VH-VL binders against Uroporphyrinogen-III synthase (hemD). Designs and how they scored, part 11

Target 1, 246 residues: Uroporphyrinogen-III synthase (hemD), of Chlorobaculum parvum (q59335)
Amino acid sequence: MKTVLVTRPKHQAAPFVRELEQYGLSTVVFPTIEIRPVAGWNVPDLTKFAGIFFTSPNSVQFFLKHLLQTAPDELKNLQQTRVWAVGKTTGQDLEKHGVSIEPLPKIADAVNLMADIDPAEIKGQTFLFVRGSLSLGTIPELIAEFGGTCVELTVYENLPPSLEDTQRVKDMLAEGKLDCLSFTSPSTAKNFFEAIGSKELSDSVQIAAIGTTTSGALEKMGIKVDIIPEYFDGPSFAKAIAEALK

## First folded at step 5 (VH-VL)

Design m04 (from d09 with heavy chain N31D F100Y L101F; framework fv_durvalumab)
Fold by ESMFold2-Fast, scan of step 5:
Structure m04 (fold): chain C 246 residues (1-246), chain A 121 residues (1-121), chain B 108 residues (1-108)
Amino acid sequence: as target 1 above (246 residues)
Amino acid sequence: EVQLVESGGGLVQPGGSLRLSCAASGFTFSDYWMSWVRQAPGKGLEWVANIKQDGSEKYYVDSVKGRFTISRDNAKNSLYLQMNSLRAEDTAVYYCARDYFEWSTGYFDYWGQGTLVTVSS
Amino acid sequence: EIVLTQSPGTLSLSPGERATLSCRASQSISSSYLAWYQQKPGQAPRLLIYGASNRATGIPDRFSGSGSGTDFTLTISRLEPEDFAVYYCQQYGNSPRTFGQGTKVEIK
């Protein structure tokens, strides 16, 4: 039996795992990117803010899920408050819940978003920034520079793979128990090799990439790619891996 | 509001067994990892065991492996710790805690009031 | 395992004073995954800070956390009577998760 390492996010791994297992392959799931909701925060009184900033789809999803569960009456206040989104996807997620957004910046980043706001509208006002743990401090810094106050609310965390799970994967590699490492994005590949801390792999370990973008990222890192599917989707990727490991 | 209420503590002789229970309310119990954390009298905190949302993964501190079993019943919003082959060193207040755990990482955002386990002759 | 050493063991101060509590790790803690808890006599621990510097919900702004790597600090800018308690640090960046031995903040 051949064993395939699945590195995609935990909640997205199950369909791909099932596809691989249908071909008689064993799987080990090692997510290299994890996003976890922050627990225990309370929805602030949204009427106290002159405006609210969202810089990622994750901040919208985690904030709204919690708001709808714990303080659903605040949705109407959100819908009546000025709301800024840094990019199209973030804005569309807000609009799906009846939230009007201020005009999007020409360049989808916090610096350009803040550049479109008259500093006079910020001075003496209080704003809410809904963020992840790794979000940049650009919005709070510029709000403070313009004489405003920024309240920051962290609603999700970006987590690396645990040291325990990383050591388990390192042990499996050292013991020859992994036959294929599969990557579905440039970031899963980069994060994997950063977590493992080495690019030295046994010649018996095959490297599989779902498409040319992921393959190109691996090759720039000095990693030879062995398996790429004809079509860049989960079922085609599982089939390509199964055929290569026969 | 989040509440965690422990029960089942008491006096037991070395080699004996106890089953601790934790009743959870005020949140969707099945969405969270849960932990047991203990504190020996006059000493600090020690994580003991945790359990995944669906019960499929369980982890233990080395000193209790093979002796303690963590379990949960999501239909009853309840967490359990079966303690076998108890030793004097297991004497502690045992806290039920909501575990913001994923992949060996996590802090504890809500704690119960604890239940005292005393192991002595 | 990472050993967390808290200092001082006991800090004797008066209300209105600033408290500075140290937590030192035997090895660098990944991603600054360090939490602080407050425990009053006969009570359960209460989360104050997570991720080294993020205040938990409902925690007054006089509590702040800082640090990275091996050196972390909890600061209480102006002690209130209810702040006299034992404080524990906990790391969750490296398995197994471990706690410090505690710092008691007591009335002078």
Scores: ipSAE 0.000, ipTM 0.408, lowest interface PAE 16.1, mean pLDDT 86

Design m05 (from d09 with heavy chain L101I, light chain S31R G51D R97Y; framework fv_durvalumab)
Fold by ESMFold2-Fast, scan of step 5:
Structure m05 (fold): chain C 246 residues (1-246), chain A 121 residues (1-121), chain B 108 residues (1-108)
Amino acid sequence: as target 1 above (246 residues)
Amino acid sequence: EVQLVESGGGLVQPGGSLRLSCAASGFTFSNYWMSWVRQAPGKGLEWVANIKQDGSEKYYVDSVKGRFTISRDNAKNSLYLQMNSLRAEDTAVYYCARDFIEWSTGYFDYWGQGTLVTVSS
Amino acid sequence: EIVLTQSPGTLSLSPGERATLSCRASQSISRSYLAWYQQKPGQAPRLLIYDASNRATGIPDRFSGSGSGTDFTLTISRLEPEDFAVYYCQQYGNSPYTFGQGTKVEIK
C-alpha cells in the first residue's frame, strides 16, 4: 500500500483524498496552512487613507466580499484611492473590481514594494494595510520608519500546522512511511518545506505537482518533480499519482 | 480603458525577419502574462507564445520554437515578438493579448487590433 | 494536444431567434477551462465567456455558456443585429492553448 501526503487546505482536501483512496492509496492530510475569514470588523471610511496595501489574494477576496455585503458605497472610494499589491494574483483580483494598482515590485515581497515608494509620499500620511493574521510586519514598520501612520485591518486568519502535526510528518518521512508528497499550488509547496525545515528527501519519496506553475516553483526551490498530470485538476492528479505509484 | 496596440507588421520575403511590438495602456502591464495569437487570412486563431510578468518564463507553439522570441519591457509597457526565418505559413494577423493564467495556461481578456505579417516573394 | 471541433460551421438565423453553438473536445477539459470569443470582420476577438459559464465584464445577459468534460455550448437567447459574427471556443485546461475552427452566425 502506498501512502500519499495531501498538503491542500483542509476545506479542499476531502474530494482529493476520496479520489486517491479509490485507487487503493493511503492518505495523510497535512494542510500547510488554513485560511479562515475574520468576523466582526467594519469597513473603515476609505477616504481617510492616502493609500491601501494588500499582500495576498486572500486579503483582497475577504475584504471585497465583506465590503460588497456591508458597505458597497465604499467601492467607489477604493477605486479612487492609491492601492498597492505585492503580487500578480493580488493585483488581478483588485483590477477585476475596477481598482487600479501601483506597479508590482520585481521581487514580489513587501520590502521590494516599499523600496519602490518615495519616502516623501509616506511622510505624514495615513495608510490602510489589509492583512492576514500571519502577515509580516514589514509594511507597518517601514511606513512608521518613513514617518507615516499605518492602520492594520486583519480580514483573514492564517492557521499554520501544529508543531505536533509537523513532527508527526517529519517522523513519517524519517521512517520511510510516505511514498509521495502532493502539491496543488506554489504556496502549498513553499509552506510545506518551510514547516518541515529541510529540502533533503529520500530518493524513495516521489514529488507530485498538479500543474506546471507548481512544478516550476518546486524546481526553483531545487526540488525535482516526478509526477504531473495531463490535466491540471484533482481527479486527473489522483490518477497520475496512482499510475506512478504502481 | 485597456488598450493594446500592435505595430511592426509588413511584407517580408521567406527567410527574412520582423520584430512586432505591442504598446499597452490602461492597466498595470507588469502584473500580467502576455501572449501573441495569430490568424491566417480567412482562417481561425492560433496561439503563438506567452511570457511571464517578469520575463523569466517563455512558452511557444512547437512550429515557431527556435525561430521566434517573445520578450517584454515593463518600464515601457511593451511586448515584443522577434520573428526569424519566416515562412509562408507564418502569414497572419498577429494579435497581442492579455493572458489571464489560472494554472499553466489561460484565456485572453483583452486583445489588440492586430498587425498583418505577409511572408511572400 | 486537445482538438476542439465547433458545430455547426454556419448558422443562418434572423434577429430575435435563439442561437446554440457547440464546441466538442477530443479529450476531457480539466476544470471546465473553456472560453468563448466573438469576432467581427476586421476586428480583434472579444472575450464573452470564461470557465465555461462565467460572463466576461460588459457582456450582455443574452450570452450564456454551459457544459463540462468534452461538450460545451454557447447560447445567445435572442439575437441582436450586432451578434452576427464568428464565434470561437478556446481551451486552457492543457498546454498548448487550442482554439476551435469557428462557427459563423450569419443573417438569414
Scores: ipSAE 0.000, ipTM 0.407, lowest interface PAE 17.9, mean pLDDT 86

Design m06 (from d09 with heavy chain N31D Q53Y, light chain S30E S31Y N54Y; framework fv_durvalumab)
Fold by ESMFold2-Fast, scan of step 5:
Structure m06 (fold): chain C 246 residues (1-246), chain A 121 residues (1-121), chain B 108 residues (1-108)
Amino acid sequence: as target 1 above (246 residues)
Amino acid sequence: EVQLVESGGGLVQPGGSLRLSCAASGFTFSDYWMSWVRQAPGKGLEWVANIKYDGSEKYYVDSVKGRFTISRDNAKNSLYLQMNSLRAEDTAVYYCARDFLEWSTGYFDYWGQGTLVTVSS
Amino acid sequence: EIVLTQSPGTLSLSPGERATLSCRASQSIEYSYLAWYQQKPGQAPRLLIYGASYRATGIPDRFSGSGSGTDFTLTISRLEPEDFAVYYCQQYGNSPRTFGQGTKVEIK
């Protein structure tokens, strides 16, 4: 029986664990980051923005929940504003609230999302970037490069894994009890290797990344990626891992 | 080290007034929301009021609205609770607490020693 | 408002034993925004756990929190003499924030 380490945030782990277990895999849950909302921000006047960017399901969920509680009238303005989402899941979460999204990029990352936008549509315009504390600066940087202004709103933050859970995972790695390490974002990958303090892994341990953004972050860290799914979603990721671990 | 020191408690008759103070040290006071939390003798904890780091927002439990006023002086690292029209049910130890908001509300990571308010004839 | 019910009201144990304290919410607590506090006689409450499972700075590893939704647990794996105190849970997922009535852990 093969064992997969799940590094997703605690509240997102259960559906992925269920998918893996349906393929006969054992799972160990080690959230490398716990996501929680940031307090004290006010929903800006959304009519002031030419467009709004969301790069994660977490940014959508925390933004909309706070908006619906503190400024529900702004939902209509959000529904009238141009909105970009980096990936399918983020886009679907917005669409559930009647928010139309601009076309998704073929590769679900910020660089490819920005590459699909005509720079003339950005020049001289102000945009809102709804982000987490560890989000990459790609969108603000490219908006500035194209002559626009980017207002950043941090709506969630990340907590590191406990020392106790980290030691347990280190022991499992040393004992050869983990067959695959799975990563669903650049942050989960970076935080995992920071927490364990080593990038040296046994040849028997496979590295799985849900998509090219996560894979690219791992490769920049010097970590070879073994498994990437055909589609960048949980069920496709679980299937790809199961097939690789036969 | 973080310290919160309350003062101003005492015995007062029903209908009377008291002003509680909390002196903060060991952290940047102007970066944090602050709360008052009370505990009646032999009973549990009850949140009373909080104030935003810049003083622009104030919230109260329904039972004290219109009678209690929370305020702060960031230049003096001090938090205050003005209590008017006091009732027997306001008898409690009042704690000054640092309010770590996660979104619209939060948990309390540091507490003062408390100051006892007794409302009795 | 969310009502938090703690059980048992009193837990009588000896040093070295495991203590398991329950906190149940009248409705689901969002994001597992639940904290645990310890209070000794004549002292202010002390934060032990926040976000249901995260240990506060300086808190020994014998204290652990778990749970989600409506059911939460504080576990003290091996009671030390200094652990005999009253424990309160507090939710901050919804306004107004509310506390449980407390569980007293006392020496048998």
Scores: ipSAE 0.000, ipTM 0.417, lowest interface PAE 14.7, mean pLDDT 87

Design m08 (from d09 with heavy chain N31D F100Y S104Y, light chain S31D R97Y; framework fv_durvalumab)
Fold by ESMFold2-Fast, scan of step 5:
Order: structure tokens, then C-alpha cells, then sequence
Structure m08 (fold): chain C 246 residues (1-246), chain A 121 residues (1-121), chain B 108 residues (1-108)
């Protein structure tokens, strides 16, 4: 009997588990993501920034929630400031609150967003980056490289799984009891490898990614992906894993 | 922006047929499960049918099994519902809805405006 | 099929008040796979909450969801004029997907 590690958030895991078990696979559920607001930060004086960057819908939602609760007068300053969003969903969340955004990059990532900005507009200026705890450092790094200053504000955090569950999974990996690790998002994959503290895996352990975005994130981390379904949904993913583990 | 636009509704006699269409834009249509959800006048919502990205799997509420057929044309970004042997209780506004792809499908993040189907003599 | 029963059928409140809407399932819903929708007259439904407690993109923070098993709640902490609408719960933990009958939130 092959055993698959399911790393989906707990509230999303059960249908996927049932699909895998229908194929005769054993499953271990190890949720690797929980999103929580960061408490205790103060809304900065937004007039001090030449621009503000958002890279996820979560950063927009947690930032605006806190702003509207603690400093609602700052909304007009946000609406008068240059604002960049990495992707369409993040941009739409900002536009719903009357915030105009700078043109979106053709490829929805921070490197392409920064490539569209004239470095002369960054040099000597201060920017705010509203982020989650797992956000990549691409924006601050490039702002610094172009001679600007980036103030980072973490407004939500991705919490790791419990230490007890993490140790159990580490023990199972060391004992050869896991045949496949399944990932359904870049954050789920990043959280998993951060929680176990190692990217080194036995060649006998297969890595499954639900789609190309998750697969790309794993490959950038140096993790070879073995299994990707033709369609990026739970039933297709379960079937692809079952076929690969025969 | 995501848009779903339904068409094909109208007045039909019991036992008659209608074909509903839904034109999708603003997203990669072929990456999503799609659903039809209906609402009888003054009543609540009822899920009717859904279809997998490639059309290989289709599911229906029991009351329409054998009478309704869901289909899609990914080259045209279009979803269809062929309704046969229509009954008075099929009278409803029919909504085209997008199933959330990132996780196992079941909730609907975008809806069309709906098209009215009236089954009456 | 899982039957969802919403209560109350109608909730008459004034702007600024707190609204609490209940959705009860005839059997336990797997992994709290429950969504909430808002519908205004002549309009399509709008997703508010999925997975019992996760707010959908662009939904104001005055909307919150809670619950698990058979008992679920949608709370609107401070009603705005635009919040007067019909609200539906929907489960997707079990096939077929089913909706509650709706709760109308109307001006007192």
C-alpha cells in the first residue's frame, strides 16, 4: 500500500483524501498553511511614500481592514498615492476601494512588475511594501538595487504546522513510510520544506504538484516534480498520483 | 475582468425543449469546471449540473437526469445546457457559474446575470 | 442529500445593527465546506464566504462566517444600507451540492 502526504489546509483536505483512498492509497494529512492577521502594527503616514506595492489579495485585505479600523482618514492618502499590484486579482481588490493602480505586468510576478518601472523613478525615493510573512524579497531587493528605500510591512502571517505533527512527518520520512508528497500551492510547498527543515529527500519519494504554478515554485526551490495532472483539480490530481504510484 | 453572459431563455410549452448558452470571457475557460444553477421565481437557489474542464465528467441533480445535458466548447469559451421534456417546475432564472479551480470544486466565485426560462401552457 | 435549513426566514433590522444568520445541516458537512452568498433583487448571487469562515476577495470585513459540523453562522457586524438582501448558504462537502432556502435581511 502506498502512502500519500496531503498538505492542503485542514478544511480543504477531506475530498482529496477520499479521492486518494478510493484508489486504494493510504493518506497522512499534514496541513502546512494557516493565514492570520499580524496584530499590533500601526498604519504609517502614507504621504511619506512615493509608492506602495501589493503582491497578494491577502495583503490588500488585511491592510485595508486594519486601515479602515484604526486610521480611516489614511484611505484618501492611499487613493492619492501611486500603487502597484502584481496581478489582476490583487489590483481588482484595490480598485474596489477606489485605489487606482499602475499598469499590471504581462507576467504576474514581482520581477516583471519591477522590470516595467524606470529605475530613475525609484532612485532616492521611499516605497512601502505591504506583504505576508512568506512573500519573496524580490521587490525590496530590486528597490535597493535601483537606489531606493523599501519599508516592509507584514500584515498577515502563514503559520507553520504544530511541532508535534511536524516531528511525526519527519519521522515518517526518515523511516521511508511516505511514498508521495502532494502540494496544491506554492505556499503549501514552501511551508512544508520550512517546517521539516530540509529539502533533501530520498529518491523513492515522489513529488506531486497540482499545477504548473506550484510545480514552478517547487523547481525554483530545487525540488524535482514527478507528478502533475492534466487538469488542475482535486479529482484529476488524485488520479495522476494513483497512476504514478502503481 | 471575468464575465459570464447567458442566453437562450424564453417561453416554452410543457414537453418542449430549449438550449441555453453561456459566453465566458476574462479568464482561461478551459481551466475551470462550470455549473448551471437555477432559481424559480420568488424561490431559492438550486444547483442543476456541472461539467469538468475537458467535458469528460458531468453531474446532474436527480430531477433533471435524462432530460438535461450539459456540454461545453472550449474553443468558443462557451457552456451549454440542452433542456428536453421541460416541466412547469423547471421554470426559473438559469445562471452560469464558475467553479473555483484551486481547490476541489463546489462553490461559485463568479456568476452570470441569468436567463429566464418559463414553462407554461 | 444534505438539507440546509436557514433561520430566521426574515430578519428585520436597522442600519448599524448586528445581523446573525444561521444555517443548519441535516448531517455533518465534511471539512466545513460551506459557502455564503448575497443576492439583491434582480441580481445574480455574490460569493461572500467559502470554507465556512474564509472571506471571498473584495468582501468587507464586517462579514464573517463561523461554525462546523451541522451548525454554521454568517455575521454582519454592523449593517450598511447595501447589506439589505437575501443570504443563502451552500454546502459542497457532499454531492449533490445543496443550498439553504435563504434568509431575507430587510429594513425594520
Amino acid sequence: as target 1 above (246 residues)
Amino acid sequence: EVQLVESGGGLVQPGGSLRLSCAASGFTFSDYWMSWVRQAPGKGLEWVANIKQDGSEKYYVDSVKGRFTISRDNAKNSLYLQMNSLRAEDTAVYYCARDYLEWYTGYFDYWGQGTLVTVSS
Amino acid sequence: EIVLTQSPGTLSLSPGERATLSCRASQSISDSYLAWYQQKPGQAPRLLIYGASNRATGIPDRFSGSGSGTDFTLTISRLEPEDFAVYYCQQYGNSPYTFGQGTKVEIK
Scores: ipSAE 0.000, ipTM 0.417, lowest interface PAE 12.5, mean pLDDT 86

Design m09 (from d09 with heavy chain E57Y F100W L101Y, light chain R97L; framework fv_durvalumab)
Fold by ESMFold2-Fast, scan of step 5:
Structure m09 (fold): chain C 246 residues (1-246), chain A 121 residues (1-121), chain B 108 residues (1-108)
Amino acid sequence: as target 1 above (246 residues)
Amino acid sequence: EVQLVESGGGLVQPGGSLRLSCAASGFTFSNYWMSWVRQAPGKGLEWVANIKQDGSYKYYVDSVKGRFTISRDNAKNSLYLQMNSLRAEDTAVYYCARDWYEWSTGYFDYWGQGTLVTVSS
Amino acid sequence: EIVLTQSPGTLSLSPGERATLSCRASQSISSSYLAWYQQKPGQAPRLLIYGASNRATGIPDRFSGSGSGTDFTLTISRLEPEDFAVYYCQQYGNSPLTFGQGTKVEIK
C-alpha cells in the first residue's frame, strides 16, 4: 500500500484525502500552512462598497462565518453587492450563500481577474478586499492604479507547521514511509521544503503538483515534478497519483 | 430557492432496471458535485454515488459498482441514476443531494423529497 | 471504512429538557469533517451542523455541535415540540462517506 503526503491546510485536505483513499492509497496530512482566524474585526457597512473581492476559499469561509455570527443582516447587503472571485471553489462558496459573482477569469489569479474589469468601473469607487495575512497585493495595487480605493480586511493568518509535526514527517521520509509528496499551491511547496530544511529526497519519493503554477514554483526551487494531472482539479490529481503509484 | 425533485421510482422485480431523475432549480447546477443517497425502510442513510460538475468523474459505493450509472445533463439541470440488475437489498427511498465541495462529495446542504424504489417478487 | 455508532438509539424527553446525542467513529475523522442531520417522519434530512461545530443557515441556536477525532456530540439545549425527529451524524473526512444509524428523539 502506497502512502501520499497531503500538504493542504487541515480543513481543505479532506476532499483530496477522500479522493486518494477511493483509489486504495494511504494518506498522511501535513498542513504546511496552518490557517487561524483573525479576531477583533467588525463587519463593515457593506452598502458603502462598489464591490468586494475574494481570492481564496479561506477568505470566504472566515468572512461569512463571522458575518453570520455578528452581523447576519449584512448577508442581504452582500447578496446585493458586486462580488468577484478568482476561482471556481471561491465562487461556489459564495454562491451557496446566495451571493452572485461576476464572471470568473479564464486563468484563476488576481492579475487575470483584474484584467477582465474595465478600469472605468474602478475609477472613483471604493472596494473591499477580504484577505489573508500572506495574500498578494495585486488587487489593492491595481485598484489604486486605476484610480479607485481599496479597503483591506484581513480575516485569517497563515502559520507554519509545528516543529513536532515537522520532525514526524522528516522521520517518515528517512524511513522510506512516504511514496509521494503532493502540492496544490506554490506556498504549500515552498513552506514544505523550508520546514523540512532539505531538498534532498530519495529517488523512490515522487513529487506531484496539481497544475502548472505549482509545478513552475517547484521547478524554480530545483525540484523535479514527477506527476501532473491532465486537468488541474482534485479528482484528476488523485487519479494521476494513483496511476503513477501502481 | 434551491429545489431538488426526484422521480422514476416504483416497484420492480429482482434483476430489473429503473432510471431515477432529479430536477434541480434555484442554483447554478453546473457548479456543483451531486450525489445520490438512499435509505432502506427503517434503516439509516447510505451514500450511493456522486458525480463531478462536468460529469468527468463518477464514484460509487462498492455494492452498486457495475450495476448503477450516475449521469447528469447540465443543459437540463438534471441528475440521473440508471439502476440495472436490481436486488432486494436496493429497496430504499433514493434522495438527490447537493454536495458542498468542488473536489469531492462532502456534507449535503440540500436534499430532494426522495423517490421510493421497491425491489420485490 | 469509518463506522459511525450513535447513542442512545432512542431518547425520550419532555419539552424544555436538554438532549445530548453521541456519535463515535471507529477511527479518527480527518479534519473533524462531521455533519449532523435532522429527519422528521415522511421528510428528507435537513442539515443542522457541519465541520463538527458550525450551524447551518437558518438553524436555531439551541442546536450545537462539538467534538473531534472519534467522539462527537450534538446538543439541543432546550427541546421544542418541533424537535421530535431522528438525528444522523455523517463523516466526510474519509472515503467512503458514511452515516450513523440514527438516534430517535421522542418528545413525551
Scores: ipSAE 0.000, ipTM 0.485, lowest interface PAE 13.2, mean pLDDT 87

Design m10 (from d09 with heavy chain S104H T105Y, light chain G93D N94Y R97Y; framework fv_durvalumab)
Fold by ESMFold2-Fast, scan of step 5:
Structure m10 (fold): chain C 246 residues (1-246), chain A 121 residues (1-121), chain B 108 residues (1-108)
Amino acid sequence: as target 1 above (246 residues)
Amino acid sequence: EVQLVESGGGLVQPGGSLRLSCAASGFTFSNYWMSWVRQAPGKGLEWVANIKQDGSEKYYVDSVKGRFTISRDNAKNSLYLQMNSLRAEDTAVYYCARDFLEWHYGYFDYWGQGTLVTVSS
Amino acid sequence: EIVLTQSPGTLSLSPGERATLSCRASQSISSSYLAWYQQKPGQAPRLLIYGASNRATGIPDRFSGSGSGTDFTLTISRLEPEDFAVYYCQQYDYSPYTFGQGTKVEIK
């Protein structure tokens, strides 16, 4: 019986685990990115802000979920406020809820987003930045530099894998108990090798990537990819792994 | 307002080719995956193909793989479906649909009115 | 491929009555990645519900979705004449996207 390491976020791992297990494979779940909502915050009075910034789909999702549960009347105020999104997916999530966004930057990062804003529009104004715990300080720093005020609201946390879980995976690799390492995004691959602290793997361990973007990231790191599915989805990925491990 | 307008449908003989177009307006087209969904006369809905925001990933239902090609032009806010080697069973109304992804997979929050493709001698 | 089976095939009800439509999946749907659509004769489908229970923008509150795993339900609490339509469920958990065969709601 072969064993596959699943590195997906914990809340997304279960469907993939079930597919792998249907093929008679054993699985070990080692989330390299854990995203947890922050509880207990109060929705601020959105009419007090000249604008609101979102830099990730997670910040939109957790902010709107909490807003709709605790202060649903504020959705109308959000829809009437100027809103900036750093990238396509973040913008899409806001538009889904009737929130119009300012034009997206050509390069989907905070520096380029802020570069597109006239500093005169920032000066003397107060803005809300809806963020994760590990979000970069670029937006608050540039708002301050332009003479504005930035109120920061942390709505989710990015947590690294525990030291205990990391040591367990290291031990399993050393003992030859893992046959395949599976990666579903560039971030899961990068974070995995950062957490393990080594790119040196036994030749008996196969590397599986769900698609060409993840495969490219692994190759850039010097890691050879052994398995890529016909379609870049969970069921096809599980099937490709099962066929390769026969 | 969000609008999707399909064109290019018509009557074609088996083995023929047809190119469908979908003109999008009222939203940032480059933010969304896009899909083609078809419906044979009197039948249910069948997903055909989808394409990632930047065109880098494309997926197809097995029955059209190798015969149909999905593409997009973000500068023109347009989605396309090139259909080759058409068969009688490809007869359907073809809908352009905005594909709102939760992760890799999505639901369709806006649909065009559809364009009829009839494959018959 | 996940097969979605809708039941009943046809509902014939009077305005003001409750309609309950079932969608059963051949395997468990993770994270409730299930949507419901309404299609009126000669028209394109319209999104009603996504994520099993979230109402789409502009959809009246008489429409509600529920369920998890393999068993999902669309409820129309008080039928209006404009609710005459075919209703489709769709899963977006596994490739390929699949739809149910549809339930036709005929108002008496």
Scores: ipSAE 0.000, ipTM 0.416, lowest interface PAE 13.4, mean pLDDT 86

Design m11 (from d09 with heavy chain N31E Q53R, light chain R97W; framework fv_durvalumab)
Fold by ESMFold2-Fast, scan of step 5:
Structure m11 (fold): chain C 246 residues (1-246), chain A 121 residues (1-121), chain B 108 residues (1-108)
Amino acid sequence: as target 1 above (246 residues)
Amino acid sequence: EVQLVESGGGLVQPGGSLRLSCAASGFTFSEYWMSWVRQAPGKGLEWVANIKRDGSEKYYVDSVKGRFTISRDNAKNSLYLQMNSLRAEDTAVYYCARDFLEWSTGYFDYWGQGTLVTVSS
Amino acid sequence: EIVLTQSPGTLSLSPGERATLSCRASQSISSSYLAWYQQKPGQAPRLLIYGASNRATGIPDRFSGSGSGTDFTLTISRLEPEDFAVYYCQQYGNSPWTFGQGTKVEIK
């Protein structure tokens, strides 16, 4: 029996694990990043902000879920407030709830988003930044530089894998117990090798990437990719791994 | 023999600036995340900022965002903290600290001896 | 942020006695991501324990850590003269990483 390491976030792992197991493969789940909601925060009065910034789909999802559960009347205020999103996916998640967004930056990052805003629109105004725990300080720093005030609200946490879990995976690699390492995004690949602290793998271990973006990131790190599916989705990826490990 | 040596501390008035340096030796500096941790006189420890091994990611505690900038020069095995708009509550011994593994784990296996920053009139 | 409360503030004991230091979190710490440090006057902190129970390299086996969730303990089974110091717990399960206020272990 062949064993596949699943590195995608815990909340996304189960369907992929089921697909792999249906092909007769054993799985080990090692999320290379865990995303958890922050508990105990209260939705602020959104009418008090000149605008609201979102830089990830996770910040939108966790913020809106909590808003709809605890302060549903604030949705109307959100829909009437100026809202900025760093990228297309984040913007689309907001638009699904009737929230209009300011024009997206040409390059989907906070520096380019802030570069498109006239500093005069920030000076003397208060903004809300809905963030994860490890979000960069770019938006608060630039808002302060332009003479504005930035209120930050952390709605989810980004956690690396535990050292105990990492050591178990290192031990499994050293003992030849893993046949395939699977990666579904550049960040799962980057975080895995950073957590393990080594790019040196046994010749018996195959590297699987869900698509060309993930494969390109691995190759840029000096990691040879052995398996890539014809279509870049979970079921196609599981099938490609199963066929390669026959 | 891992060593971290801080410098650049001193007395400064509120609103002033200081630049702290940390000279690292005895390990491959470019492979580790690095942090600054401070300790107010007679008080406990407070994490201030960290920086990824290649300088591409930087994180700060909210009280220093927009005022402090962490940076590194891997060719010189040096870590820096530029501190602007200093406040009385920034008075502390500032420690340079190495993350336990090459991965940023958030805890620290080696510390410098610290450099004192005093913000007062 | 997670607030860590250490107790007692001061622990007065004699060499040879067992020290038990408590660290309580305001909310559950993810994956028991909790470390302990020792600090002597005029010195930098020294890592003792990480991941709640793993002893750092070079740390004597009289030091042990335990706990999960919100309640964590550092135990020194038999105090040596060099163990009289301030001890800090630190969580790294939730950003920003935070430290307790410290427990001073002093000679009775």
Scores: ipSAE 0.000, ipTM 0.426, lowest interface PAE 14.7, mean pLDDT 87

